VH-VL binders against Phosphate-specific transport system accessory protein PhoU homolog 1. Designs and how they scored, part 31

Target 1, 219 residues: Phosphate-specific transport system accessory protein PhoU homolog 1, of Methanothermobacter thermautotrophicus (o27767)
Amino acid sequence: MEKKYPRILFRKRLKDLRKDMEEVSQKTLKTHKLAVDLLMEYDEEKKEKVIKNSRAIDDMVFNLERKAISLIAAEQPVAGDLRFIEACIKVGSHLKRIGYLAANIAEAAEKLKDEEIPRRPLEDLKHMSDFVQMMLSKGIYAFLDQNMEMARELRHDDDKVDDLFDQTLEHVTRSMFEDKESISYLVNLLFIARFLERVGDRAVSIADRTIFMITCEKP
Short names: E, the ipSAE of ESMFold2; O, the ipSAE of OpenDDE; V2, 0.75 times the mean of E and O plus 0.25 times the DockQ between their complexes.

## First folded at step 14 (VH-VL; framework fv_cixutumumab)

Design o4 (from n5 with heavy chain S30T A33T; at its last read DockQ between E and O 0.75; V2 from the best seeds 0.85)
Fold by OpenDDE, fold request of step 15:
Structure o4 (fold): chain C 219 residues (1-219), chain A 119 residues (1-119), chain B 108 residues (1-108)
Amino acid sequence: as target 1 above (219 residues)
Amino acid sequence: EVQLVQSGAEVKKPGSSVKVSCKASGYTFTDYTISWVRQAPGQGLEWMGWIEPIYGTANYAQKFQGRVTITADKSTSTAYMELSSLRSEDTAVYYCARGRYYPYAFDIWGKGTTVTVSS
Amino acid sequence: SSELTQDPAVSVALGQTVRITCQGDSLRNYYATWYQQKPGQAPILVIYGEDNRPSGIPDRFSGSSSGNTASLTITGAQAEDEADYYCNSRDTSGNHVVFGGGTKLTVL
């Protein structure tokens, strides 16, 4: 029992860390979804939730980091265990950033709530937001399930996001030229597009970290 | 069982200092924060500060800044709160509490330590 | 630091629903946490986050938020729910924790 106890405790702590990762991951997914939904249909309550969730994610990530560091300090993990713990810290950091990007999206959406948004740009952003949501989900689950095949797909997905961004930029710019008086608020569409692109980048980073965690190869 | 065990009641003179201990058991001490919260007789809860044992860093309420010191001993899984320059108004029950979920969500509490400041 | 305010006392009839509200500017950015305290006992965490209950807390307890307010709702109040209830959260700076003044709940 004396020899087994430390191992059992160590495994339990790893399991707990994974659980925490799952929780903050799910919260991040939900928060991002709420934020992008605001663009289609603004709701003050949902906006508030996005803001509070972004702060909560920050706290959750900080707690996760504490546990991770505590575990390293106490157990001196090696090899895959160490890479997993380190990956949790890195992925947590990306999740925190995504949370704040979601808040940024929500704030930008608020600025558009009472404005007439052209159809084409709105459709472009809807498409982009859906795609980025998919990427985020894919990246997170690639990490949680340690799925390298899924993780490798994110690089290709990133190219698609870039194309969607360019398309959005084109159509938003066109709308701006057609109605110069709308520029003051339509610029928020570009901000949202940029925020979405950044979320996509974070998803790719999560995937890269996952690959490193599993293979110990440079992403 | 997860629990926080606090030191016994204290009776102090004005101007003196008191140090209350809080021993954690049933969980990994360094995984969570420890906060100190006091409650004067018939009054509400008042947050004093917290510490992150793994880092040894403490944060204090502005009201107690310079007068309170929170420390943690990882080897004994014990947190400490020292309050100096005691006044009659410092008479209260002092609780230690574990921060979980969010740092300000306290899910485990000690039973409290009564500190009486009297001339 | 920012403050959280609560009504000093509220009453509810047995089996009825009561809402205890906490108000403060910090609640626009942070979730509130709720505690139950009975005489001579340490506080007990009852609600945290959006609407999370720790293990052992009855499902009649729920949490909500709106604007600069957070609320604890007891749906179907029981005699044992008579207690003091406190909210806490981060202050506006996010660097400190602040408690509400507490609400004495009487079950009639």
Scores: ipSAE 0.921, ipTM 0.957, lowest interface PAE 0.5, mean pLDDT 95
Fold by ESMFold2, fold request of step 15:
Structure o4 (fold): chain C 219 residues (1-219), chain A 119 residues (1-119), chain B 108 residues (1-108)
Amino acid sequence: as target 1 above (219 residues)
Amino acid sequence: EVQLVQSGAEVKKPGSSVKVSCKASGYTFTDYTISWVRQAPGQGLEWMGWIEPIYGTANYAQKFQGRVTITADKSTSTAYMELSSLRSEDTAVYYCARGRYYPYAFDIWGKGTTVTVSS
Amino acid sequence: SSELTQDPAVSVALGQTVRITCQGDSLRNYYATWYQQKPGQAPILVIYGEDNRPSGIPDRFSGSSSGNTASLTITGAQAEDEADYYCNSRDTSGNHVVFGGGTKLTVL
């Protein structure tokens, strides 16, 4: 009866949690961009930055998760506020995995640094990279802005990633047949395509979590 | 306004234990890790371990495993570090520090607690 | 014993630029964090992550890294910058925290 209005501190703490989510999200987006750029022009210092950023994202998510759980334990939020805090934890886990996928892309790009990449597979991966980068941005901002329409658009985007992956697989395997001596390094292009597909999957998962947070319905 | 206030100086005999407190104010104690870092006279900084107050779980530097116990009391917003089997080389200033950006990035430090182990 | 190595001392003339380094294998995977400590005082955070300065830290302080080396650069050193500087990071396993041995900066 007496404590119905101590929520001023609670609102400030929610705003702080949202700010932390924005910071981790921006770092993840930047890190993924750096990783995919290594395919076009490899640079050792940029590769090292991707690796260190992936670990920094992991550490930021560590703190973010504790802050989110601390907020639940201390304030006992209900309904929409609880769903938002829970979504922060789930989205944070996806951002951590995307950071490590970016590191995997960078490591694969390093293995290709001294090799001539066939034109068609390279064009495929550039197209896929740009599209997945857009998906990641859309998923993040749909979550941060609680924009259900934007989150729903990612369903169609996922179908396009599947098409781009199939196209890339076909062209890389054709390049392997045309030059069997290149197979040992060309396998890294398939790894990169798989890592990109997984980043796309994580972006869709962020959007699905956003829809669930808003509607309480399985997407 | 964010502060970590530590307990006062201690003088101890070899073989005994010391327990240093670190009271947090100006923020929610369970939001961040609290690390313990010591500095012997004329020497550098040495990380001893941290506590995650929300879970009550500790992470100890291997050198101190078995001799150090780090705990947290959520009701008083206070972290504790207890070091047992004291020796003269344990004479140091003991700091607590908050891990804000990363768990190992210490943005707020206590003023330190001097522990002297007399021979 | 530290997995992070710092030179024990460096000097800089007033107004000139100095670089303090921290080396270790874990720095290939983890950013270093930098602290300033003046005699009789607790350390203060100067740089974390790639090159982030907390509020209140002058813009003459910056951080960088390459390979297994992290660097703290002070451009236009002032008398008040005379202090001990420490780096820390995760160890090679990623499970624990390690400090460098510290660098005493003297401003001439």
Scores: ipSAE 0.848, ipTM 0.929, lowest interface PAE 0.8, mean pLDDT 91
ESMFold2, look of step 14: ipSAE 0.837; ipTM 0.923
ESMFold2 (binder alone), look of step 14: mean pLDDT 92; pTM 0.948
OpenDDE, look of step 14: ipSAE 0.879; ipTM 0.940
ESMFold2, fold request of step 15: ipSAE 0.831, 0.830; ipTM 0.921, 0.921
ESMFold2 (binder alone), fold request of step 15: mean pLDDT 93, 93, 93; pTM 0.947, 0.949, 0.948
OpenDDE, fold request of step 15: ipSAE 0.919, 0.919; ipTM 0.957, 0.956
ESMFold2, look of step 15: ipSAE 0.818; ipTM 0.916
ESMFold2 (binder alone), look of step 15: mean pLDDT 93; pTM 0.949
OpenDDE, look of step 15: ipSAE 0.884; ipTM 0.941
ESMFold2, look of step 16: ipSAE 0.250; ipTM 0.716
ESMFold2 (binder alone), look of step 16: mean pLDDT 92; pTM 0.948
OpenDDE, look of step 16: ipSAE 0.888; ipTM 0.944
ESMFold2, last read: ipSAE 0.710, 0.840, 0.840; ipTM 0.875, 0.925, 0.924
ESMFold2 (binder alone), last read: mean pLDDT 93, 92, 92; pTM 0.949, 0.947, 0.947
OpenDDE, last read: ipSAE 0.918, 0.916, 0.920; ipTM 0.955, 0.955, 0.956

Design o5 (from n5 with light chain A32V; at its last look DockQ between E and O 0.88; V2 from the best seeds 0.00; counts 0 for: pae E 4.6 > 2)
Fold by OpenDDE, look of step 14:
Structure o5 (fold): chain C 219 residues (1-219), chain A 119 residues (1-119), chain B 108 residues (1-108)
Amino acid sequence: as target 1 above (219 residues)
Amino acid sequence: EVQLVQSGAEVKKPGSSVKVSCKASGYTFSDYAISWVRQAPGQGLEWMGWIEPIYGTANYAQKFQGRVTITADKSTSTAYMELSSLRSEDTAVYYCARGRYYPYAFDIWGKGTTVTVSS
Amino acid sequence: SSELTQDPAVSVALGQTVRITCQGDSLRNYYVTWYQQKPGQAPILVIYGEDNRPSGIPDRFSGSSSGNTASLTITGAQAEDEADYYCNSRDTSGNHVVFGGGTKLTVL
């Protein structure tokens, strides 16, 4: 492509990069939502969809990284433009990880589909998953909208996730103690809880990267 | 306009090599993977391999491992496919294609290069 | 490597609906892509990411999947839809691309 209008082309490429970020972000949100929904109502087709989506997210992130690196190499961006491109790469990496965590959640949910799950542990996980979904949305939109105030809330939200994890752990452990025969499948509830916690951590990381992108300061 | 322009038809002897070019225009060459796909007369599509121009890394179908080489020149926005040890069975139309969204979704195709292998 | 299988030929009456199916183990894990090819022409992308249409592709084309199968549906077939249709996807390893054998669609 001939470089007839360098500035216009550069801006167009940045816009395209942002569009890619929006697309993969939405895919990630939907994929995570599908995965956690499997906990309440398992569906084989939805599980398969989560798996396919997680792989698609991986491909999308790879494409995004390629474009980002290409842009850096060709245009020599500086200051805010450079930080934005770098943020896209980092956030993309977090989204990829979240996609795989969603797949892990879906697989763990499959292990529970034919089992009788105690009410309280299941409710705890539902609450935790809803909260983490909210955090993920908040982190992603903080980044896309460059909203520092929203981004700064995520660290506080993370404390809540930790509390929810501890609560879930307590109730699952109690159930295990009451019925030792259930340990073989109830352990998957703990795996899911850990996966959700890690998704929350990634949301916080996205928020931190957003703050750095805007302020050049370590949050 | 986004397009892939391929080199002209080739007639080759068995045992020789052929190198087909694919020049990209209308978009940033390094932003997309380029795949090569061939089609023998009256047959289906067969994926040969692809390259990431920005990295210079290529991936090949197992069937063509050791016999095909895919390269890319970023300075000229051109991808190349070289096939060695040609056989009559290699007679086909060879397409280059751009991968979009997903590496295996080809949204832009060249018009194809006919390679005929005959004694 | 894994394979994708298609029926070699299908027919549809003008204005009717037809479904072309692609089957393979890799389709459980990866999205399918569909191409249309007319005689003497290069293939054209019609569906990607399982159910997305590129710009310029009529909305009568749609994609779906279930289990190890994927389907291209043409709702209200037109005369110009007569062509060969190919599915492709990643193989089971995820490292390579594989095409189906193609389906010749005849519009009656």
Scores: ipSAE 0.678, ipTM 0.856, lowest interface PAE 1.0, mean pLDDT 94
Fold by ESMFold2, look of step 14:
Structure o5 (fold): chain C 219 residues (1-219), chain A 119 residues (1-119), chain B 108 residues (1-108)
Amino acid sequence: as target 1 above (219 residues)
Amino acid sequence: EVQLVQSGAEVKKPGSSVKVSCKASGYTFSDYAISWVRQAPGQGLEWMGWIEPIYGTANYAQKFQGRVTITADKSTSTAYMELSSLRSEDTAVYYCARGRYYPYAFDIWGKGTTVTVSS
Amino acid sequence: SSELTQDPAVSVALGQTVRITCQGDSLRNYYVTWYQQKPGQAPILVIYGEDNRPSGIPDRFSGSSSGNTASLTITGAQAEDEADYYCNSRDTSGNHVVFGGGTKLTVL
């Protein structure tokens, strides 16, 4: 037990927690980018990296939660500091799920690796993946920079994901109807679209948590 | 300053038990898992299990389930490993190690505790 | 019966490059970590996260992983690199930690 300069030690531990949040956030962004890149150009080594990264993100989030609980138990933080620690726990949970969604996207992309994807569904998924990657980046940086304006803006972006999902569903379903032989692999395009929509949902949840952290509901 | 300090060497008879301690200093004990890893003479490293000190929960390698108990005392920043029903093949150096970047990336190791099981 | 397999011994001429390999199915899903151990000493961490070098580890050490095989590469091997090298990772279930059997590196 260190009793010397406890306020300084608390601030150092809080800074360490923030550094860990930055590290897991960056790994999550990279992992999602790798996963969506597999859709356009499959690479077994990249797929394996996505899988390994998703497991590492899980471990990193578990470590973050441990540190957050230890901080609360030892320091009894109040007001804004407590809100930040709680936000790290909640955002960490979303980052963990995004890591696993990236792994799911990579696994679905593997099942498509040797198949010719119809042009229109592929273009839809390209557009959707680029948009969701932007949403994820925006949500993460809104949290890390505590930027309420960016966080509020992200809610408007969510409406566009729903439209892109509906378009993708229509075009994939039409391709399946036109060629029943393709159904067994084209179903993976629908899974990828759903996984991307869930990543977008998680980005919005990160933004919502950021807004709650900034507005300080407990005095 | 960051270190894991282990208890001293022990000589035990077959069928007895041993309890090895590992005291952490220079960091917040509850922030990281502590693993126990053993090494028999001339042999490789073997993971026995870890403990999460903040929760007091342990994860054991299947080989040691039922024979090993790993505990932690947060008030003294000390982890313990107790191995029961000792046999000659348990003669080894027993290390504790901290998982830093992820639970099995051991960045800090104790110097080891030699346990000799002989009749 | 370990899930990670290493060659028990490898030799390298002074100043040359050597690869120490670690093979196992779990390496498709989990990071490999590498340790160096000299006689009578505890292991030290040399590579984590497959390719990250901790502060204080010479830059002649590097790591890579592909498929079920990971490698620790030492370029320009020095006499002090003579040691046992171990890999670890999670097992295929992800519930436990496993070590490779170790590789004794001899520098000629």
Scores: ipSAE 0.345, ipTM 0.768, lowest interface PAE 4.6, mean pLDDT 89
ESMFold2 (binder alone), look of step 14: mean pLDDT 93; pTM 0.950

Design o6 (from n5 with heavy chain Y104W, light chain R53K; at its last look DockQ between E and O 0.82; V2 from the best seeds 0.00; counts 0 for: pae E 2.8 > 2)
Fold by OpenDDE, look of step 14:
Structure o6 (fold): chain C 219 residues (1-219), chain A 119 residues (1-119), chain B 108 residues (1-108)
Amino acid sequence: as target 1 above (219 residues)
Amino acid sequence: EVQLVQSGAEVKKPGSSVKVSCKASGYTFSDYAISWVRQAPGQGLEWMGWIEPIYGTANYAQKFQGRVTITADKSTSTAYMELSSLRSEDTAVYYCARGRYYPWAFDIWGKGTTVTVSS
Amino acid sequence: SSELTQDPAVSVALGQTVRITCQGDSLRNYYATWYQQKPGQAPILVIYGEDNKPSGIPDRFSGSSSGNTASLTITGAQAEDEADYYCNSRDTSGNHVVFGGGTKLTVL
């Protein structure tokens, strides 16, 4: 492609990169939502979709990284443009990881599909999953909208996730104690709780990267 | 307009090599992977391999390992496919294609290069 | 590497619905991509991902997946839809691309 209008081409490429980020972000949100929904109502087709989506997210992120690196190599961007491109790469990496965590959640949910799950632990995980979904959405939109105020909230949200995890852990272990025969499958509830916590951590990381992208300061 | 322009038809002897070119225009060459796919007369599509122009890394189908080489020149926005030790069975139309969204989703295709291997 | 299998030929009456299916183990983990090819022409991308269509592809084309299968559905087949249709995807390793054997669609 001839470089007849370098500035216009550069801006177009940045716009395209942003569009790619939006697309993979939405895919990630939907995939995570599907995965956590499996906890309440398991569906084999939805589980399969989560797996395929996680793979798709991985490929989308790879393509995004390719474009980002290509852009850096060709245009040698500086200041805010460079930070944006770098942020896209790092945020993409977090999204890829979230996709795989969603797959892990889906697989763990499958292990529970034919088992009787105690009410209290299930409710705890439902609350935790809803909250983490909210955090993920908040982190992604903070980045896409370059909203520092929203981004700064995520650290406080993370404390809540920790509390929810502790609560879940307590109730799951109580159930295990009451019925030792259930330990073999209830352990998957703890795995899911850990996966959700990790998704929350990724959301915080996305928010931190957003703050750095805007301010050049460590949050 | 986004397009891939391939080199012309080739007639080769068994045991020789052929190198087909694919020039990209209308988009940033390094932003997309280029795959090579061939089709023998009356047969289906067969994936040969792809290259990431930005990285210079190529991946090949097992069937063609050691016999095919895919390269890319970013300065000319051109991808190349070289196939050695040609056999009559290599007679086919060879396509280059751009991978979009997913590496295996080929949204832009060249018109194909006919390679005929005959004694 | 894994393989994708397609029926070699299918027929559909004008205005009716037809489904072309692709089957393979890799489709449990990866979405399929669908191509249309007419005689003497290069393939054209028609469906990718869950159900994505490039610009210019008619709405009567749709994609779906279930288990180890992927399907291309043409709702209200037109005469111009007569062509060969190919699916592709990553193989089970995820490192290579594999094509189905193709399906010849005849519009009656």
Scores: ipSAE 0.874, ipTM 0.934, lowest interface PAE 0.6, mean pLDDT 94
Fold by ESMFold2, look of step 14:
Structure o6 (fold): chain C 219 residues (1-219), chain A 119 residues (1-119), chain B 108 residues (1-108)
Amino acid sequence: as target 1 above (219 residues)
Amino acid sequence: EVQLVQSGAEVKKPGSSVKVSCKASGYTFSDYAISWVRQAPGQGLEWMGWIEPIYGTANYAQKFQGRVTITADKSTSTAYMELSSLRSEDTAVYYCARGRYYPWAFDIWGKGTTVTVSS
Amino acid sequence: SSELTQDPAVSVALGQTVRITCQGDSLRNYYATWYQQKPGQAPILVIYGEDNKPSGIPDRFSGSSSGNTASLTITGAQAEDEADYYCNSRDTSGNHVVFGGGTKLTVL
């Protein structure tokens, strides 16, 4: 007679789902870092890697979502286990979008590779890139480590991204006014700033899902 | 032990159909897509389509759209591929395969089912 | 139609290094996956993603990519490596799967 150990098998499936989440999260963080690094020093091989990684993240999330739904359908999990599986689905969706935003940043950086960017806009983008990279790292590790303190800190960081975006917009626009020949390439700086702002927004969303996972309460 | 066990060899007449089964064991069937891939004698691998067992949703290669039907039975952990209007050029080994790391990365393959189409 | 191209045959001397290539426009956007198939057997997965190796695949196998080309490299080829090698990936639409035509590796 076969003996079944449903709780042990269910726990193994949860561990496998968590491992998949960790793998896609870490790839997303690395991919975004590669993309923002292209702004400072363009490299065709790194750009190609960002593009392929963004598609790999999409496919990893696709499989991850199927696995999460299969767990819910088969096991009817409750309480914290259900919240964890739900968080994996939602966070996975954000990671997929962040992967595509990284690809968009890399493509915009390619269009700027041969241009001399004005000092002030470049400084703005460097500051914004560093801050958003920190936000993404904080959001991912708050989720993976189920760290409420980190998740709560992130919810307040969004105002700084908005300030950095506004500052970048002003300085890029002034540069366009002062040199009409720069407009065609400086528009890519605005695209990059918007993509970075959206990555920051998604990092906040990951933190919000982490808080819900832990507390079952609306942030 | 993770494996995909396929049904036995078949001999078919032109114009008929064939249905090949693929039973999964050692893992949760609904977690991964199952692809069908064929290989004619002396030829390369050709992807036919996949199914997402949790949804029952199939995705078909354009060449086989309209002739192939891929289904899954979650209660028996079994995927099926049915190919209709058989021709002699459909003589091939038909494999099922699991997409583990991402949907086109086939980490586990069945041993194959030989389908011979002749008069 | 096929969107991935492989050379039909390649040879390597025992103990030497060989590279098997796979070309297609979709490989600018998608990693290739590599399979080994010995006569009369089902394929086995050798490389996926950038250079990931499933359990049981020897260290001498590695993967790389550049532009529209993916490569499987076998360092220190052994007689047992003689087989057909296939790449696959998504097609350019991203909706389907395509295989290369396969490369017969002969170890001399």
Scores: ipSAE 0.517, ipTM 0.821, lowest interface PAE 2.8, mean pLDDT 89
ESMFold2 (binder alone), look of step 14: mean pLDDT 92; pTM 0.945

